VHH binders against Vitellogenin-6 (vit-6). Designs and how they scored, part 10

Target 1, 176 residues: Vitellogenin-6 (vit-6), of Caenorhabditis elegans (p18948r1340to1515)
Amino acid sequence: ANCVVKSTKINTFDQVAYRNQFTPCYSVLAKDCGSEKSEPRFVVLMKKINEKKEWKNVKVVYGENEIEMYKTEEGLICRVNGEEIEYQPESEIEKKQYNIIWLNKNTLKFDSDDVTVQFDGVNARIHLSALYRNQQCGLCGHYDNEKETEFYDAENQENTIPKFAKSYLYKDSKCN
Short names: E, the ipSAE of ESMFold2; O, the ipSAE of ESMFold2 at other seeds; V2, 0.75 times the mean of E and O plus 0.25 times the DockQ between their complexes.

## First folded at step 3 (VHH)

Design d1 (framework vhh_etentamig_d1; at its last look DockQ between E and O 0.88; V2 from the best seeds 0.57)
Fold by ESMFold2-Fast, scan of step 3:
Structure d1 (fold): chain B 176 residues (1-176), chain A 121 residues (1-121)
Amino acid sequence: as target 1 above (176 residues)
Amino acid sequence: EVQLLESGGGLVQPGGSLRLSCAASGFTFSEYYMSWVRQAPGKGPEWVSGISTSGGSTYYADSVKGRFTISRDNSKNTLYLQMNSLRAEDTAVYYCARGITMVRGSYFDPRGQGTLVTVSS
């Protein structure tokens, strides 16, 4: 099952479609929410980085690694733990429990056994392992095959869509 | 094993300043986003601040924005929180945390004992 973000439209893992106005603050798209005592195995975040364009920044925290993908006037930029990974068509893939693949100069894919994120600078497609059924939270929904629970917030409280989206905002100094 | 050791807390008067430190070991510090989380008596954990792996991006809760500054020294495996203009409501045990801690709904498990900050006249 896939969660697809096209500009402002989100189609969740349970195939519920709605709109979310992305802001300069990170929003949680997908996160390992399996246990309150467990450190999340992954977190996928997205924010808008250009007011006039729907350009995005996607951040994937996976175990010990932080992967950042974002669009610039020069094209897609990818950073792994702060270091920029240059575009290389069909070149050697980085292997350390995950792979980062340039599908072309404008599309990146983060691939692991837990989560896959494909990103073109504006739109994203997220795929989760079936092992994360009932263990996923964020704007991409709860991955529980039940549409009625899709708009529960981070504390598993049912909310309207605007309140739901606010519950997954990560506030920072770059956004107000 | 991941080890986080917080220090620098103490008793301070309103309007005062403190600098907290967190010494990290047992993992590659430079590869992790780091956070500060606090817990006031009788309340749940509240995310305070976060910093990217390189230190190039910093993030703050609205309650501390403009007063607190997060920083890191990857060569020393140390995370810092500079706290200025302290208020009574800043009284809490402060913990450093490995990884992203979201405002509301993050699953936080304190790894260290924390450091107590008391703001009182």
Scores: ipSAE 0.000, ipTM 0.160, lowest interface PAE 14.6, mean pLDDT 73
Fold by ESMFold2, look of step 5:
Structure d1 (fold): chain B 176 residues (1-176), chain A 121 residues (1-121)
Amino acid sequence: as target 1 above (176 residues)
Amino acid sequence: EVQLLESGGGLVQPGGSLRLSCAASGFTFSEYYMSWVRQAPGKGPEWVSGISTSGGSTYYADSVKGRFTISRDNSKNTLYLQMNSLRAEDTAVYYCARGITMVRGSYFDPRGQGTLVTVSS
């Protein structure tokens, strides 16, 4: 299943389209939503880089790793745990549970068995494995094969960000 | 849908040569970096070589540098790997893939069936 995220439009995993407007505060696009007491296997987040540009930051939290992808005037940047990644494949020390792939100079892909995120600095495409059927939540929907209107409210209610996503806002002092 | 069809593998003796091909469809081939990845029996995937969209930049793993040459023909949507001075340790199933991998995982989901290269006396 795919979720397509554009600046003002989201097409969810259940193929429901609705309008959404991003801010410089992170919103949860897709998250492993197991039991309330479980730690998520992944979280995919997106925000605008600032209030004036349509450029975005995407953050993927995957296990103990934090992957950031974002556009700058110098091009598209990828950081893993705060360190910028360049093309130096022989410098890889230990194999990871994910791949980071440059599809071309303007497009990055985070790739894992659980979630795939393709990002070009403005728009994202998220793919989830069937493993997360009925176990995903976020702006990309619930992945339950039911078309519903619950996400149409997201374009009118920015403060409905899940508690988990709100905790990420507090680590960014600009977001309350 | 994205399809990658590898061919050109076979059984060769050490020191021999093979040329692999990868026919691409379902996407605009000229817009993507491309790579060859191989997987030996019982081993994890190993990135072999990569090439820029125009073919102007090429990249090689240390284990194959000087022996393998990657190339592409964007008018035919085809990626190539010329393999010379083959060694037993080059024995693997070879896959082509979109993009150049910067962080290598234990995971690799190939789009094609791959092409088997066996280097043996």
Scores: ipSAE 0.533, ipTM 0.816, lowest interface PAE 1.1, mean pLDDT 80
Fold by ESMFold2 at other seeds, look of step 7:
Structure d1 (fold): chain B 176 residues (1-176), chain A 121 residues (1-121)
Amino acid sequence: as target 1 above (176 residues)
Amino acid sequence: EVQLLESGGGLVQPGGSLRLSCAASGFTFSEYYMSWVRQAPGKGPEWVSGISTSGGSTYYADSVKGRFTISRDNSKNTLYLQMNSLRAEDTAVYYCARGITMVRGSYFDPRGQGTLVTVSS
């Protein structure tokens, strides 16, 4: 299934649309919330770069790797584990359990067997494997075929849309 | 829905040539970088070549540089790979893909069936 995240609107994995405003603090869009593990297999996060721009930063935590994609005045940048990845053919790239693909100069894709994230600097599209039915949580909903439970917060309690959205904020030093 | 249909493969002797084609539909072809990716029997996927949206920039894996030429015709929504001086190690199923891969993993989800190239005496 797909979750479509635009500047002010999210369409969840369960086809529920709502309005959301991002801040310079990361929010969890989608996360492996499987009950048997303490460490998620993936986490997809998004924030505004700052209060004044609608440009976004997306972070994908996947296994031991941290992938950041964000827009700058000079274009879209991708970092893997803190190091900027240049536009190069494969020969100098360590083989990984995921792919990073430039679709064009303004669009990147993180692609894996579990989660796919397509990002253009402002908007994101997230695709999850069917293996994550009933095992995902975040602003993209619960992926459980139940629209009535879509706005359960991080503690799995039903809330109004604003409270639901705030429960998935992820504070870090960049929020201060 | 994105469709990529590969063709032009076959059996060829070492030193021979083949031209592969990829017909694209379901997206604005001219707005995407494109690549060829191959997968030999029992091996993981290997990126072969990539091309910019206009066709003005082309990129090649070291293993094929100088022997293969990628091109595109945006008016026909078609990607091409001219393969010359073929070697046994070029034997693989060839797929076209949207984008140019910067970090290559063991995972590759092809959109088409691919086209088999066999280089054998």
Scores: ipSAE 0.441, ipTM 0.775, lowest interface PAE 1.7, mean pLDDT 82
ESMFold2 (binder alone), look of step 5: mean pLDDT 82; pTM 0.836
ESMFold2 at other seeds, look of step 5: ipSAE 0.439; ipTM 0.775
ESMFold2, look of step 7: ipSAE 0.281; ipTM 0.719
ESMFold2 (binder alone), look of step 7: mean pLDDT 82; pTM 0.836
ESMFold2, look of step 8: ipSAE 0.524; ipTM 0.796
ESMFold2 (binder alone), look of step 8: mean pLDDT 81; pTM 0.833
ESMFold2 at other seeds, look of step 8: ipSAE 0.414; ipTM 0.763

Design d10 (from e9, 15 letters changed; framework vhh_7n9e_1)
Fold by ESMFold2-Fast, scan of step 3:
Structure d10 (fold): chain B 176 residues (1-176), chain A 125 residues (1-125)
Amino acid sequence: as target 1 above (176 residues)
Amino acid sequence: DVQLVESGGGLVQAGGSLRLSCAASGFTFSEYYMYWGRQAPGKGREWVSGISTSGGSTAYASSVKGRFTISRDNAKNTLYLQMNNLKPEDTALYYCARGITMVQGSRSYNYFDPWGQGTQVTVSS
C-alpha cells in the first residue's frame, strides 16, 4: 500500500485524497506510532525549501540514522548522518539496516524492511511493511484498510485540513 | 471492554436543535481525542467534529461550522454535540469515535478508532 505526495496532493495508505500546503517547517508524512514503543523505528518528514519553486526536503529518521534528501540546481543531494553523498550512476549505498539507491540523477530511494521512500525532489511515494497496519500515523493516514477510521472523508475537510496538518507539523527556529 | 453509546437523536423540524451525547466506558476517556461522524442514506461516513483531550481545541466540518458545538465532560466520561439551526441535509446516523492518540515529541495527534453504534437524526423540511 502506498502513500503518494504529488506537489500538494496526498493520497493516503487508505486511498483518501486531500491537499496539504507544505511550509518551511517539517510535516510528518509517516511515523511508527506503535503504542508499546517509547521511540519510533522510523519517521518520514517533508518540508518546502523554495518559495519560488516546488522543491522539497525529505528527512527519514530510521533508528539511530538520519537520511536527508533535497533538491538543488544540480539535482538531488543525499545526506546520511550529516555527510553529503552525491549522485553516481548505478550507485547504491548499502548498510545492514537499509539501502539508499539512486534510481537516476533526479530520483532517490530509501529502502528498508520497515519503510520505503522514493523521492524526486518534489514528489514522494512511501510504502510501509504490513507489520505497520494499525501502527502508522502522519499525513499519510492511519493504514488500517478502513477509510472511515481516517480523521475525515475527502468530501468533508476544507476547514479541518489545516488543523489536521498542523497536528503533524514540527515547529523550529527556521520556520518562524 | 471499550463501549461508546450514542443518544439524543430524533425527529426535528428544520431550524430546530438537538443535543447528542456519547457515553464512553472501558478506557480512560480523558486521554483520548474524541470525534463525531455521520452517515446519510446512500452515502459514506463523514467526519463532523473533533475535540482535544482537555476540550481546549475543537474542529468542525465546513458544512456544520457555526451551527454545531462539540464539548466534553471528562468527569462524566461523556462527549456532546450541540446541533443548532438543523437542515434537512443534516439527516444521518451520528456516530461517536475515539481517536488513537500518538505522541510526537511534545505534540499529539489522532486517528478514529472505533465507531459507536450511532443515534439517528432526522430533520424534516
Scores: ipSAE 0.000, ipTM 0.122, lowest interface PAE 16.7, mean pLDDT 72

Design d12 (from e9 with Q104K S106T S108T N110E P114Y; framework vhh_etentamig_d1)
Fold by ESMFold2-Fast, scan of step 3:
Structure d12 (fold): chain B 176 residues (1-176), chain A 125 residues (1-125)
Amino acid sequence: as target 1 above (176 residues)
Amino acid sequence: EVQLLESGGGLVQPGGSLRLSCAASGFTFSEYYMSWVRQAPGKGPEWVSGISTSGGSTYYADSVKGRFTISRDNSKNTLYLQMNSLRAEDTAVYYCARGITMVKGTRTYEYFDYRGQGTLVTVSS
C-alpha cells in the first residue's frame, strides 16, 4: 500500500488522487493514529522550501528520533537528530530501529518495520506496514480500503478538501 | 487513450439552469475522483466542484454552493453538473477533469492527469 506524492499530486494509500498545495508550514502526510490514543510511533511531515520549484523538506519523527531530508542547490541533505549524514555511494546508515539508505546522490530512503519513505527532494513514496490498516491518518488518507473516508480530518470527521488539508497543517515560527 | 468530452453548454438567461455532461473513456471511471473547473474570460481557472468515486461525497466552491450539484453515473461513465440560479459571473468555459484541485486565494493549483476540451456557458440576455 503506497502513498505517492508527485509535486502537488497525492495518490493516497486507497488509490484516491487529489491536489494539495504545500506551503512553508509542515503538513502531515502519514501518522500513527492508533485507536488507543497512544503517542504516535511515527509522523511523516512535508513542507515546500522553494517557491519557484516544488522543492520539499520531509521530516520523519520515529520514536525519539527526527530524520530530516531536504533539497538544496547543492543536492539532497539528510540530518538525523540534527547531525548531517554525508552522502556515500551505496551506503546504508544502520540504526537500532531503522535504516537510512542512499539509493543514489539524489535519492534517500528511510526504512523501518513500520514505515518506509523514499524521497528525491521533490517527490515522495510512503509505504506502511499492514499493521496500520485503519490506524493511519494524514494527507495520505486512512488506509482502510474505503475511498469515501479519505477526506476525514484529524478528528475523524469528513470535511471539504480545503478544510481537510488545513486540519493537517503544522504551523511553526519559521513559516509565519 | 484517456478521453473526456464535455457537452451541454450554451447561452442561458440569468436565473436559468443548464446541465453539463462529461463522457469519459479509456480508463476505469468508477475508480477516480472527478472535478469540474471553469475559466471565465480574462481570469484564471477556478475549481468548481468535486465528487468521490462512488458519488457519496461531493465538494463545492463557496461561489456555487447551494446552486450547483455534481453527480456521476458510473454505469454510463458520465459526470454531470446541474447548474441552477445562474448569474452573469458564472459565464466561463467549463472543463471536466480527472482528479481534484484546490484554490488558495486568487491562485488555482491545477495538475490534472487529464482535462477535457471544455464547453462554453454564457449567462446573458
Scores: ipSAE 0.000, ipTM 0.128, lowest interface PAE 16.2, mean pLDDT 73

Design d13 (framework vhh_etentamig_d1; at its last look DockQ between E and O 0.79; V2 from the best seeds 0.00; counts 0 for: pae E 2.2 > 2, unsure alone 64.8 < 65, grease 25.8 > 24.2, SAP .688 > .668)
Fold by ESMFold2 at other seeds, look of step 5:
Order: structure tokens, then sequence, then C-alpha cells
Structure d13 (fold): chain B 176 residues (1-176), chain A 124 residues (1-124)
């Protein structure tokens, strides 16, 4: 199953479509909600780059790594743990838990056994392994084949779409 | 569905040459960067070469630079790898893949977007 995220529309893992408006503050699109106390195995976040543009930043937290993908005037950028990455032909394909792939100059893909995120600077497509059925939460829903509970918030309470979306905002000092 | 069909592998002596082909279908081939990736027996995938959408830029792992040449024909939806001066360590199954890997090591990408591969064996 896929979750398709556009500037004003989200189609969840359970095929429920709703309208959403992103802000310059990160929202949780999808995360591992099956583990407790420990860090989630992954978190996928998205925000607008600023109030004026529909360009987005996507951040994938995967294990101890932070992968950030975003659009600029000069093109699509990828950072790993704060460092911009570019073509690295001298590097072997190491036994890492993920790949980062340029599909073309305007599309990047984060790829792992758990989660895949394809991003073009504005829109994202998120794919989850079937192992995360009933173990996923976020703006992409619960991946539970149940459309009636799709809008349960971060405290697992059914809400209106605006309250549901607000409950998954990722707050920090810049986004009070 | 995306299809990538590799061919052109075989048995060749050290110093010899082979030309691999990859027939692509199920996507707009000309819109994607493309790569060759290989997997030697008992080892993980190794990125070999990549090419931009137009073919104007080509990229090579240090181990094959100067010996291998990647090319594409967008009118035929076909990717090529000309391999010259082959060595025993080039023995592997060769796969074509969509995109150019910037950070590699996950097997998920190679399961989802690879063909069956084509075996290249370099031995005396």
Amino acid sequence: as target 1 above (176 residues)
Amino acid sequence: EVQLLESGGGLVQPGGSLRLSCAASGFTFSEYYMSWVRQAPGKGPEWVSGISTSGGSTYYADSVKGRFTISRDNSKNTLYLQMNSLRAEDTAVYYCAKGITLVGGSYTYYFDYRGQGTLVTVSS
C-alpha cells in the first residue's frame, strides 16, 4: 500500500482521501508506532519550505540517520546527517540499511526494507512493508484496512480532519 | 509493470570483451537515470556505472573506469554496457536499475526494480 501526499490532498494507506494544508512546521506523515519506549524504527516528516512556496522538505529518520530531501531554486538536494550528498562513484555499495537514489534530477527516492519515500520537491509517495500493518500512524493513516478509524489522532481519538492533522504536527522551538 | 531484461552475459577469458544490453518497458525510459549494478557470488550489490537521462553524463566506479562504457538508446528503450579488458574480479551477475545510487547497501531497491540479471564469468 501507498500513501500519496500532495500539497493539499493526502490519499492514505487505506485509500481514504482528505484535504490537508502543510505549514513550515514538520508534520508526521508516517512512523513506526508499533514499538514503545525505544525510538521508532522510522519516522517520515514533511513541511513547506516557507509560507510562500508549495515546495516541501521531507525528512526521514531511519535508525540513527536523518535523511533530508528538499527542493531549491537550483534543484533537489539530499542531506544525510546534515551533510549534502552528491554522486560518489568511488564509494562501494556498503551493507547499509537503506539506499538513496536519484531517479532523475527532480526526483529522489529513499529506499529501505521498511519504508520507501519517493519525493519530487512538492509531492511524496510513501510505501510501507506489509509488516507495518496495524503498526503505523501519522497523516497517512493507520494501515489497518479500516476507513472508519482513519482519522484517530495521535492519542488515538477520532477527530475532525483539522484536529487530526494538528495532532501530528512535530513541534520544535521554531514552530510554537 | 516495470520490466528490465538484461542480456549479453557469458563466459569470456581475461582481457576479453562483452556487451550487455537491458531492454526497458513499463515506464518512460528517457525520463530516468539508469545504472548497472553487479553482484559477485557471496557478496552484496556493487554499483558499476550510471548514465543521465539524455546520455550526456556518464559515471563509473573506480574499479571499472577506463574499461567499461555505459550508453543508452532512448528511441529503443535500451541501456548498454560495453565491457573491455575483463578481469576475474568482474565475474558477477549484472543488473540494470532505474536511477543512480548515491548511498547504497539496501537490498530492497534491487528486488523491486531489477530484472533477472545476466551472468558474466571471466576465467581462464
Scores: ipSAE 0.376, ipTM 0.732, lowest interface PAE 2.2, mean pLDDT 80
Fold by ESMFold2, look of step 5:
Structure d13 (fold): chain B 176 residues (1-176), chain A 124 residues (1-124)
Amino acid sequence: as target 1 above (176 residues)
Amino acid sequence: EVQLLESGGGLVQPGGSLRLSCAASGFTFSEYYMSWVRQAPGKGPEWVSGISTSGGSTYYADSVKGRFTISRDNSKNTLYLQMNSLRAEDTAVYYCAKGITLVGGSYTYYFDYRGQGTLVTVSS
C-alpha cells in the first residue's frame, strides 16, 4: 500500500483521505513505530519551504543518514548528510543501504528495503514494506487495514483531524 | 506494469564491440531518465550509464567513460548502449533501468525496475 501526500490532502496507507495543512515545521508522515524501544529504522518528515509556497521539503532519516529533497527556483535538490548530490552517480554502490534515483528532473526517489519515498517538490508518495503492518505511525496512518484507528495520535488515542495532525508535528527550536 | 527487455549481448573478444538494446513499455518512456546497470558474476550491481529524457545529457561511470555511448529513441521506446573497446572486466549481465541511480547499494531498485538482462561475455 501507498500513502499519497498531495499539496493539502493525504490518502493514508489504509485508504483514508483527509486534508492537512503543512507548515514550515516538519511533520512526521511515516515512521517505524514498532514495539522496539530502540531508535526507529526510518522517519519520513515533510514541511513547507515557507508560508507562501506549496513547495515542500522532505527529509528521510534512515539509520545514520539524513536525506533531504526539496524544490528551489533552480530545480529539485537532493542532499545526503548535508552534501548536494550531483547528476553523475558513483559507480561503487555497495556503500549504502538505500538508493537515490532521479526518475526525471522533477522527481526524486529514495528507495530502501523498508521505505520508498517518491517526491516531486510538492507531492510525495510513500510505500512501506509489508513487514511494517501494525508497526507504522504518522500522518499516513497506522497501516493496519483498520480505518477506525487511522486518527489515533502518537499515544494511540483517537482525535479530531487537527489534534491528530498536531500530535505528529516535529518540535524543534523555532517550531514550538 | 513496467516492462524492460534487454537484448544484444553475446560473446566477444577483448577490444570488440557490442550494441545493447532495451525495449520499454508500461510507462511513458520519454518522461523518464534511463540507465544501464550491470552485475558481474559474484559481484554487486554497478551503475554504468544514464541518459536524460531528451537524450541531451548523458552520464557514465568512470570505468566505461570514453568506451561506451548511451542513446535513446523515444519514438521507438528503446534505450541503447554502444560498447566499444570491450575488456574482460566488462563481462556481466547488463540491465536497463528506469531512472538514474545517484546513490546506490540496495538491491531493491534492481528488482523493481530492471528487465531480464542480457549477458555480455568478453573472453579470448
Scores: ipSAE 0.368, ipTM 0.724, lowest interface PAE 2.2, mean pLDDT 80
Fold by ESMFold2-Fast, scan of step 3:
Structure d13 (fold): chain B 176 residues (1-176), chain A 124 residues (1-124)
Amino acid sequence: as target 1 above (176 residues)
Amino acid sequence: EVQLLESGGGLVQPGGSLRLSCAASGFTFSEYYMSWVRQAPGKGPEWVSGISTSGGSTYYADSVKGRFTISRDNSKNTLYLQMNSLRAEDTAVYYCAKGITLVGGSYTYYFDYRGQGTLVTVSS
């Protein structure tokens, strides 16, 4: 199943649509929440990086690797563990556990066996392996085929949409 | 519970070298990606370097590539940062961090369990 973020509209893995105002703080879109004692296999985060435009930064933490995708005046930029990777026509960066693919100058795809993220600098599409049914949490919902549980927050409490979105916001000293 | 103890900082002249160490306890060190993060006076934190669980993959900020080398000894639960060709711009408090930490623009993700840091001053 797919979770689709179009500007401020989120259509979850269980096909529930709602709006979320992205802020300069990272919000968790999708996360491996299946194991109580292990670190998550993946976390997908998104923040707004330009107050005048809906430009976004998407960060994918996958095992030991951090992939960052964000929009600039020069186009879409990708960083892998801090190192910038420039667009090259038909370029693909293949690693043993994941691939990073430039679909065009303005669209990047992170692909793995667990999660796929396609990003154009404003909009994102996230695909999750079926193994993560009932083990996913974040703004993209619980991937449990149960629409009534979509608004459970980070503490697994049912909530209104504004409180639900707030529960997945990472705050640090820079974004307050 | 989780403890990270940084050491090895000090005053050094431009072009000099220092080796930082981080002694980790309270968690299974060999199962975690580890990072070095620094914060210069009056500025925000900057991710410097990271190393995979096995030590087989290392990553560096563009500002330190070719000058700094990150390494780890899982048998001693210790993380290292070898700093060569030091510049005045490297003056900062250096922190050891458990897990993946990246300062992108103005944000740090998963910057948990840092220690007290160790001060590195690069000056004549």
Scores: ipSAE 0.006, ipTM 0.166, lowest interface PAE 11.7, mean pLDDT 74
ESMFold2 (binder alone), look of step 5: mean pLDDT 79; pTM 0.805

Design d14 (framework vhh_etentamig_d1)
Fold by ESMFold2-Fast, scan of step 3:
Structure d14 (fold): chain B 176 residues (1-176), chain A 122 residues (1-122)
Amino acid sequence: as target 1 above (176 residues)
Amino acid sequence: EVQLLESGGGLVQPGGSLRLSCAASGFTFSEYYMSWVRQAPGKGPEWVSGISTSGGSTYYADSVKGRFTISRDNSKNTLYLQMNSLRAEDTAVYYCARGITLIRPDRSYDYRGQGTLVTVSS
């Protein structure tokens, strides 16, 4: 039960494949949508950061923490709450709720009890805890073991793929 | 599935040497940073050493620097730890691990092996 984003192709948690053109605006890949009264425990966002290349920025909002992973000419960069984290395995910052792991110089992994995000600057693999079945929304689908509901938009209405994708686009002053 | 199988642990006298091996399968070994992590009786996990994808860069905890040497053979999908000048405080279960952590709570690395016991005692 993984959602895989390979360049522009998304394979959802329920194994439905489709294409999405990423833009300079963030799109919601995965989000805790279980309760209207509660703030989401996590949100995973992705945007395109280069006009000709499928280079991406992935943002993970986990509780009060914001983790950014993005591609540059020099390689993959990671920021935690705005601070760049250099690759130095002897440097430990203790976080009780999540880990950030360099799998290699070009691949980062965010790991928690709720969500895991593996990212190489272009492609991402997202894993959710089974507790999020029927509580997940975003481009990665609803994680409800029912392929028929994968293309329901943010209001749980059946849509064509292009309209579905637009319902999860965050427009702000930086990309409008 | 990802598998990491450690071997080479045992009983050794202070000042002695041991060589640990880790056989990896189920993933492209040459594309991953690898680490050794140990857990002594009654203590939490301690990162020991890390190695880059090519083996060109190696990293060591201060407690083992100059005594331990990490290496890898990508053609054999195998990670090694050469341990010299062993001390009683090196007694621990040693785990092969995929990746290197930047942040360490109670979870480290995405996969760990079953471990191999090293006992340093006279």
Scores: ipSAE 0.000, ipTM 0.228, lowest interface PAE 14.0, mean pLDDT 75

Design d2 (framework vhh_etentamig_d1)
Fold by ESMFold2-Fast, scan of step 3:
Structure d2 (fold): chain B 176 residues (1-176), chain A 122 residues (1-122)
Amino acid sequence: as target 1 above (176 residues)
Amino acid sequence: EVQLLESGGGLVQPGGSLRLSCAASGFTFSEYYMSWVRQAPGKGPEWVSGISTSGGSTYYADSVKGRFTISRDNSKNTLYLQMNSLRAEDTAVYYCARGITIVKGSYYFDYRGQGTLVTVSS
């Protein structure tokens, strides 16, 4: 199942749709929330970078690696561990544990065995391995085939939509 | 052209009541989920309440639950918000919004009216 973010509308892994107003602070879209003692295998974060155009920055933390994708006036930019990678027609960057694929000048895909993120600078589609059913948390919901449990916050407490959204807001130095 | 025209705002004392109305035109009102959104001076917008197409399901923000009642009359293309036990913190411009509800009052807003001011003061 897929979680789809179209501008401000989120359609979760369990097909529940709601609105979230993205801010200059990162929000957690999807995260490995399984084991209490293990570090998350992945975290997918999104923030807004242009107020009038709904342009986004998506960060994928995958193990020790950080992949950042964001829109500029010149097009989509991708960074891997701080290093910018350039668009090349029909190109794919393959790593041992994940792949980065330029589908075109304005669309990127991060692909791994755990999570796939397709991003066009404004909209994102996230796919999770079925092994993350009941192990996922974030704005994309719990992936538990139960629509009634969708709005549990970061502490597994059911909330109203605005409180649910705020519980996944990540503050960093760039949003102050 | 989609139009949402709010009315019923005004000055009321703490503990008092007001009823807001929203007249909808330019679309088939009975096919859309509707919401009320408010914005207090110096604060961002806050979703207040939502209602399903038939009026059979209603949803409320925790801050207003038990005090406010949303309703609709599809024959009159009108949305209502009955506000009871008003507090100074309820002072805001109240907006009628066209939206889509999927589950538990989660809404996507397509359009918002110009608002009606509610002032709760002694």
Scores: ipSAE 0.000, ipTM 0.105, lowest interface PAE 19.4, mean pLDDT 74

Design d3 (framework vhh_etentamig_d1)
Fold by ESMFold2-Fast, scan of step 3:
Structure d3 (fold): chain B 176 residues (1-176), chain A 122 residues (1-122)
Amino acid sequence: as target 1 above (176 residues)
Amino acid sequence: EVQLLESGGGLVQPGGSLRLSCAASGFTFSEYYMSWVRQAPGKGPEWVSGISTSGGSTYYADSVKGRFTISRDNSKNTLYLQMNSLRAEDTAVYYCARGYTIVRGDRYFDYRGQGTLVTVSS
């Protein structure tokens, strides 16, 4: 199943649509929540990086690796564990546990056995392994193969849901 | 044009083994989850197995767990299904399928090949 983020509109893994105003603080889009006392295998985070534009920064924490993708005036930038990786047409950076693929100059894909994230600087598409059914949490929903109504107002599905969204704000540091 | 070409089917006795292959072309094979789907005579299609883009994660229907092994070789754009301990109920046309997405309990594939027939009989 896919979760799709188009600017402020999120269509969850269970195909529930709602709006979320992204802020300069990271929000959890998708996270391994399968075990209460285990470290998560992955966390996908997103924040807004410009108040006039809907430009985003997406961070994927995968095991011991941190992959960051964000938009600039010069195009899309990718960092792996703090180091920028160079764009090359239709190129792929193969690691033992994951791959980073430049689909084009403005679109990146993080691909692993657990989670796939495709990002264009504004919009994201997240795919999870079937093993995360009922084990996923975050703004992308529960991935339980059924429509979940408890975290949105069925009469106002297009409204923002601030309480739900705030529950997934990542405490990285105080956002300026 | 997306193309998936299956091979390796045939007649085999119960308890025997077969290895199916699927040659993929027309797309970047390494970027897609892949699946095997079968259809027995007079029945609807049944998902059999799925594999992640790198091959690190594999998934199986309960009916084939422990007997079938899915694998892929991204350098050769080829998907495989090793079938062991075959039973009469494994008789079906086996299709290579692009994708593996679960939505509300159903599995979705955006392309299937022509299929290869596997017959298990004494």
Scores: ipSAE 0.000, ipTM 0.107, lowest interface PAE 19.1, mean pLDDT 75

